# Ledger of designs, part 223: VH-VL binders against q9umr5

Target 1, 268 residues: q9umr5
Amino acid sequence: SYKPVIVVHGLFDSSYSFRHLLEYINETHPGTVVTVLDLFDGRESLRPLWEQVQGFREAVVPIMAKAPQGVHLICYSQGGLVCRALLSVMDDHNVDSFISLSSPQMGQYGDTDYLKWLFPTSMRSNLYRICYSPWGQEFSICNYWHDPHHDDLYLNASSFLALINGERDHPNATVWRKNFLRVGHLVLIGGPDDGVITPWQSSFFGFYDANETVLEMEEQLVYLRDSFGLKTLLARGAIVRCPMAGISHTAWHSNRTLYETCIEPWLS

## First folded at step 8 (VH-VL)

Design pg45 (framework fv_nofazinlimab)
Fold by ESMFold2-Fast, scan of step 8:
Structure pg45 (fold): chain C 268 residues (1-268), chain A 122 residues (1-122), chain B 112 residues (1-112)
Amino acid sequence: as target 1 above (268 residues)
Amino acid sequence: QVQLVQSGAEVKKPGSSVKVSCKASGGTFSSYAISWVRQAPGQGLEYLGYIIPIFGTANYNEKFKGRVTITADKSTSTAYMELSSLRSEDTAVYYCARGGYDSYGYDAFDYWGQGTMVTVSS
Amino acid sequence: DVVMTQSPLSLPVTLGQPASISCRSSQSLVYSDGNTYLYWFQQRPGQSPRRLIYKVSNRDSGVPDRFSGSGSGTDFTLKISRVEAEDVGVYYCMQGTQWPFTFGQGTKLEIK
């Protein structure tokens, strides 16, 4: 039978957003047990990411224990960062495919249309002021705010993303790398028409330099130093890149063509 | 100049709820955090939680989680602190205070409200 | 939670003499950015607290220079070089480095 699938939602989201995804999985892989985790829904998605990681960890442990053949993770938007940390902190995870749906893997620097209800247009250049403080770091969005004009503040103050990416030293870095490398496949999905994730290449471990020019994954120090295993995974043939144009941020989990092209092949 | 003005004193019965307001004037309301701190008569200061209005949500001290709710209305530049299931031990002066920005970055508690006495008795 | 311990809790001082208040934290208050989020507040009878010092040693606008803060890691001091009558009140230290943010018990300064 098919391995169980665990779904982790994103910012201001809930399990309801994945109703179409569940229909697609049921059509192509009937009998698959899909668990969409209803933790940190809506405004609770703003809780610190390490708190969310702990809560999701407690929820996934019994699911993984019941599936000795392994499980798949589908992690959307901010949820992809939660899943990154889960794979690093769990000494015993049995994840085969980790499918990252438009997640800001190298961080976020933009206040695009979707986020404007939260951030006025001028907030982008000034958000570093509150985000890189103890007050700001108690909110999830600040945990992955990556201002390319204040990279020194990001590296020193980020309590989450800089640590899980190995961009700043951490006592657990070697163990986190070993744990992450147990993943079977890292499937990266994203695209230029997302409209929220900025730069959209963050979903593929690309990011802005100080001039806001995007440098791709292979040009990142994180990759070159193999800080948490990206270079090793790529050499092993375990990284899948699936960019698709024409998909807005809230449509990644409800587009049939995207599902058939980028997700379906990785659900054994 | 920045000023935080709180609502007036309240007398409540055990088991009821109280909602205290804190209206900010001057400065940029959405860009700073509003903290809530209380002080029982003759006692020290105790931190309840804070809200960053731009995010629309608050962070709570675990001791009060489930009983305290902090909200903000950006259109009126007003923060609110609601405490439910009141006990005699909740009798205290409740303060709001804001954080701001200076040349060293973000910093907290630069301005405080005048305080709101909440008395819980029956 | 980080426990903040002040000493002494009661501080009688002769007018015009120096006063010193200690604040110790159960854990280092150095944040990952290298800053130490240690605050000192003054509360006069019947009034709201007023911030005197932020980030260990930075004095707020309008605070007399006879007030000074110092310290590092887990050991901090607030000094008043020459106590004036208007300094009567309770002084609190507070840490903003680790959530939840916590206050010391307070030190009551009285003129003897």
Scores: ipSAE 0.592, ipTM 0.799, lowest interface PAE 1.5, mean pLDDT 89

Design pg46 (framework fv_nofazinlimab)
Fold by ESMFold2-Fast, scan of step 8:
Structure pg46 (fold): chain C 268 residues (1-268), chain A 122 residues (1-122), chain B 112 residues (1-112)
Amino acid sequence: as target 1 above (268 residues)
Amino acid sequence: QVQLVQSGAEVKKPGSSVKVSCKASGGTFSSYAISWVRQAPGQGLEYLGYIIPIFGTANYNEKFKGRVTITADKSTSTAYMELSSLRSEDTAVYYCARGGYDSYGYQPFDYWGQGTMVTVSS
Amino acid sequence: DVVMTQSPLSLPVTLGQPASISCRSSQSLVYSDGNTYLYWFQQRPGQSPRRLIYKVSNRDSGVPDRFSGSGSGTDFTLKISRVEAEDVGVYYCMQGTQWPFTFGQGTKLEIK
């Protein structure tokens, strides 16, 4: 009756983190088949995002094939970027709702505890020296590092995010746009108290300009040029924005009010 | 000053495994990449892979995929390279080498170990 | 994989004279950040390799100024302005632009 749900986790995460989410889905939509993908768990989540996309693609193909009525994706944090790429590279996906839980859709530029743990000698202002190198791009976190003070380096060196957002040209851009546009609903979730995703508006395709002033989605060149279909989706009524205050980064998948308000309505 | 000290020479039979160690001193072990490079007698240099201990991430040259495993023990500041299913053509000097981060980004091979001779013979 | 080709493979040089080693790559080594990740290494007989040059033209600390690197795109050169006895060894170029890292076949510098 209910379409199957596929869950993709985030950085340093695993299927274990989604126990509460599964309980909520079972309560409101009993009988839903939920598959939480246990690929690239823990430290393996640091693997390059294109490698993760390939592995998750292989896992979702048989699930989608068994569900001709369609599937839903719930993708958390870094996992939201994996799902963005899946929707673009799969010529035959049948995704209805793509639910993005606090994912850095326009990138990350934050001086957080995660950054200090991974790069203890670096401040956010200096991480571009590490990330925008061939070696840095072998790590997932650097694949979506977006330094607004070195946008030229981001555009030239990002092997993943700049390409998937259409900020740099790619031979497959037209096909990726066509594939992405087949999604039924793009549900964007995030909030000011996340504490990790910086700026938090990145979860809604907003981002810093060179003065660190946040420009919202409709002011981004990506949107204005319709590089991968955001403007088309918004015109279609297919984009849902669900901001919520009071939720920390590790709590998006375990908050009942968030689930009832932002997720439950999109799980047909 | 940074120094990399490797374990001693090994003689192994075909089909066995070898595990070479590389102990770092004088620097911050966890924050630097440790790469492994080999050199067959009288031949050039061939890259095997690396580990960055702080990330817990290792990556391997496709040529050795499935046979090479690179690990690190931060408590002893030691990196290890294990090569399995040994063949006579694996006879080589195996080097560990450090990569660092400076104002120009990641720079590989700024310090090298002394090398470990691994001989594969029946 | 990027193929690195060195020329000459054997380089006999008279003491005090200049020496030049060529390195060519099968594709451009300019990374998307605009930098060229080309390196030069020296291996003296019985010793580990030592990095001389990083990013085409930058000398490592302690490397004598008689060593210089130049080039762009796919064509690179290592020059020694005045060869000294301790310069005997094998010189390797390496690219770091594409995974996996690849080395040239080496150039053996020897005194005539």
Scores: ipSAE 0.013, ipTM 0.511, lowest interface PAE 7.8, mean pLDDT 88

Design pg47 (framework fv_nofazinlimab)
Fold by ESMFold2-Fast, scan of step 8:
Structure pg47 (fold): chain C 268 residues (1-268), chain A 122 residues (1-122), chain B 112 residues (1-112)
Amino acid sequence: as target 1 above (268 residues)
Amino acid sequence: QVQLVQSGAEVKKPGSSVKVSCKASGGTFSSYAISWVRQAPGQGLEYLGYIIPIFGTANYNEKFKGRVTITADKSTSTAYMELSSLRSEDTAVYYCARGGYDSYGYYGFDYWGQGTMVTVSS
Amino acid sequence: DVVMTQSPLSLPVTLGQPASISCRSSQSLVYSDGNTYLYWFQQRPGQSPRRLIYKVSNRDSGVPDRFSGSGSGTDFTLKISRVEAEDVGVYYCMQGTQWPFTFGQGTKLEIK
């Protein structure tokens, strides 16, 4: 039988977005128990990521406990960051495949159509002002806002992303790394036509330097220092990179070719 | 320069709601936090919540969650605080305040509104 | 919630003499960015609060040099080197480090 699948949605999203994904899984892996977590929906997705991590943790514990053979996580957009933290804070998770669908793993910096819809006028250059403050850090978007022109503020003020990436020290860093390293496979999915995640290479742990030149995962200090285990996972053969062109941000969970190429092989 | 101007005094019955406005002029509205603080007669300051207008949503002190709603209209640079199910204990002066930046970061409360007296009596 | 405790709550001072107000927090006010979000406010009778000090020791523009803030971690002090008649009012400390933000009880400064 197939391992259960747990799905975590993204910003301003809900379980409804995954109807096509569930159809694909049912077609290729009939009998799979799929749980789409219906927490922090809509505007509640703006709550601080550590609050969301706690809520999702409480929801996944009984699912994992009932599946001693292991579970798979499919985590979309902002949900991929929630799942990153879940794997670090849970000292007893039994996740086999962690499938990250176009998630800003190194952060977000960009005025995309998504941010313009959320914010009627572009605020990219000025978001650092409020995001890197106690007020801003009570909103999920600011938890992973990573302004490459104010990297010192990001490193010092980020209450979430800088900590889970090991870019700033934390008392629990060693335990978080040990927990994260228990994952069987880290499947990274994203692409140049996403239109929301900026830079799109953030989904693969790449990110802008101060000149907005993208440096890939292997050039990041996070990787080189092995801060939470990326270098160890890559050496183990546990990191899968699956870039695909032609897919917009809201289509990652509803494209059949994407599913067959990047997701289906990792659902045992 | 920045100025915050609040709506006038209100007298309300128990069980009703009140909506206080705070109009900002002379500075950036959307990317600053607008905080709401109240002060009962002869008593200290109590923090209600705040909004960051560009996010379109607010954070509330748990004591008031479910009764307080903070909103913002970016086109008029106006923040609003609505408090429902009013009780006599809600009688207070309600203030709005925003913050600013120095070379070390963002710090709140550099500009305050003049205050709005809300009296709840039968 | 972080509890802010001020002492004294009543402070009668002779005109021209120094005054000192203490503020203690139940937890460290150092934020993850290394900044300490400790504020001091002055409220004159019938007026809105005005911010005197932010980040423990930084005076706002227009605040006289006779006002100074100091402290670290959980213990903070506001000092007035020479009290003037216009200094009469209530002084509040506040923490903005941990949500929800909280105020001290206030210290009423009066001329003897």
Scores: ipSAE 0.673, ipTM 0.843, lowest interface PAE 1.4, mean pLDDT 90

Design pg48 (framework fv_nofazinlimab)
Fold by ESMFold2-Fast, scan of step 8:
Structure pg48 (fold): chain C 268 residues (1-268), chain A 122 residues (1-122), chain B 112 residues (1-112)
Amino acid sequence: as target 1 above (268 residues)
Amino acid sequence: QVQLVQSGAEVKKPGSSVKVSCKASGGTFSSYAISWVRQAPGQGLEYLGYIIPIFGTANYNEKFKGRVTITADKSTSTAYMELSSLRSEDTAVYYCARGGYDSYGYEAFDYWGQGTMVTVSS
Amino acid sequence: DVVMTQSPLSLPVTLGQPASISCRSSQSLVYSDGNTYLYWFQQRPGQSPRRLIYKVSNRDSGVPDRFSGSGSGTDFTLKISRVEAEDVGVYYCMQGTQWPFTFGQGTKLEIK
């Protein structure tokens, strides 16, 4: 009688990455229906995030409809941002646990060894020039690129993250906040040895200021203004923070200790 | 100075494919977008798609999705546009164009290639 | 898709006189950053297009100051204060605010 689990993958990823996660779930919660969504796989993960949100929404509706007791989401890396938007745009979601697995919730600012294969020339300080344009915003990476030295451009040009975080006004903001607040638990997972998510505290709604000093969630304007409900969720006891050292970006879904500590307790 | 040089004219049969090249010189190839635009004889301009070489993939106009493929070779500073399943209405001059950076950010179409005539006949 | 409509489509002008081309969009071209991504291009017979104007009113390097762009929201104008023989060609407006990017039909400028 376990609630179904829906898994949303990350950048350049597919369902194959989650074979160990599915094994762990089967061992601890036998009979759980786990659906790993095979949408926007590989290169298609570079499609604009709002396009991905629409496609994933169509896929999750029938799963949620068949589970009146509720569902759980496990959303990895970029997939965590897709799930943030799903919870806001769906006025009828029945998500109990939203498990955000090393996702850049406040954005990404950094060149990593993983990304250097995609960007052979390190251009962290210059990527804002193309990302904050209509051309760049048609690629998912630019939708959550958050340059702390050009925060004005991020706030004005981001077509996705600045809107979903309530950092720029949107006509649907009040409805999005109401919908997001229906979630039972927001489980945030990440750690200092990830090596890709920069700063790693972005997974916990922390982020760089203009001096590249990390400010934690409670110091962010989005939290202080309660723009999409973080302050309300924290007051309700619905936010779980589960940091773990020693885990690289591609290992979050295949580490047994991580699963037992941070994921298993939330899969009722 | 920036210059875009395209490959020469092509004559193709219906159902075949064509691959047009666009070699960039001057400026930074990887960090700007390269757009592809076509113009049928006596007609207006039509946008096919674009590539930002550093992302390793392109964005396509839905009208051409499934038939057009845009790629880039960073080592030779060359972008390519391949159009498959050619039909007579694909007869057109195909242009590549790039953008540049000013102090305010990216601005498209500051330089255009000379155009490549693709004729689809018989 | 955003539809771009130019008027007139044919523009005969006496040498030395002013010329004006209108471009209207089916939706506002103001992007979320407050900028309007409206471009004007010139295509002389047998040549590639060249950019004249970007962001409504910014003249490209090397473009004579007799060319000017103006407008806001959905209504835009390209003006030539004094038409010269080398101005013969087709003029296109284009929006770069919303994907897919779209061109107007073109306006053919001819000397009378």
Scores: ipSAE 0.711, ipTM 0.866, lowest interface PAE 1.2, mean pLDDT 90

Design pg49 (framework fv_nofazinlimab)
Fold by ESMFold2-Fast, scan of step 8:
Structure pg49 (fold): chain C 268 residues (1-268), chain A 122 residues (1-122), chain B 112 residues (1-112)
Amino acid sequence: as target 1 above (268 residues)
Amino acid sequence: QVQLVQSGAEVKKPGSSVKVSCKASGGTFSSYAISWVRQAPGQGLEYLGYIIPIFGTANYNEKFKGRVTITADKSTSTAYMELSSLRSEDTAVYYCARGGYDSYGYEYFDYWGQGTMVTVSS
Amino acid sequence: DVVMTQSPLSLPVTLGQPASISCRSSQSLVYSDGNTYLYWFQQRPGQSPRRLIYKVSNRDSGVPDRFSGSGSGTDFTLKISRVEAEDVGVYYCMQGTQWPFTFGQGTKLEIK
């Protein structure tokens, strides 16, 4: 009856983080088949995002093939970028709701408390030096590092985000746009108290300009050019924006009010 | 100014493991990547993998994945390469090499260690 | 994987004469940033490799002017304008554009 749900985790994460989400889905939509993909767990989440996309694609294809009515994706944090690329490279996906749970859709530029475990000193202003190199681009976090003070380097060196956002030209851009537009609903979730995703509006396709002033989705060149279909999706009523204050980065998948308000309505 | 000093020669039996160290001095260890390259006697260079110490994990050449582990200890400015399930074909000189950066870019292999001979024999 | 092919593999040269080593890649080495991550290394007998050239044509500090690198796309050359006795050794090209990073087979330069 209910469409199957596929869950993709984030950076330094695993399937165990979604136990509460599974409980909520079972309570409100009993009988839903939920598959939490246990690929690229923990430190393996630092593998290049294109490698992760290939691995998740191989896992997702048979699930989608068995669900003629369609499937829903719930993709958390970095996982939201994996799902963005997945929907673009798959000619035959049948995703109804793509639920992006606090994902840095326009990239990350911030030295947060969560990242300080990995980076013991503030490196926000200097991370562009390593990230925008062939060496740095072999790590997932550098694939979506978006320094607004070095946008030229981001556009030219990003092997992932700049390409899937259509910010740099790619031979497959037209096909990727067509594939992505097959999605039924794009549900964007995030909030100001996340504490990790910087700026938090990146979860809604907003991002910093060169002065670190946030410009919202409708002011982005990506939207205005309709590079991968955001303007088209918004025009057909397929984009849902669900911001919520008071939720920290690790709580998006375990907050009942968030689930009931932003996720539950889209799990047909 | 920058110097990479490697641990001494090792003789190992087939099936055992070896751990080679590479200590960096002069310059900031955590700001650079450390690569591991090997060379069998009379043969060419073969790339094993590299670590960027601040990320705490390494990338490995698929040929060695599952047998090679590269780690770094920022407090001692030392990188390590461990190779397990040793075979006679693993007999080689193992080198560490540093990548550094200037404004807006990275340059590979600007400094090399002296090499560590690992001999695998019964 | 990007395959790097060097020629010749053995290069006997007369002292004071020029030498030239070719390196060809199986695909373009131009990275998305416009840079070409092609490197040349020298390994003297019993020593660690030393970087001579980075990004096709840039000489490292302390490398004599007699060494020069050139090329683009998939075809690269290392030239020594006047071979000296100290130049004996094996020369390797390497690409750093695509993971995994790969070396050529090496060219052994010997004095006749």
Scores: ipSAE 0.495, ipTM 0.756, lowest interface PAE 2.3, mean pLDDT 89

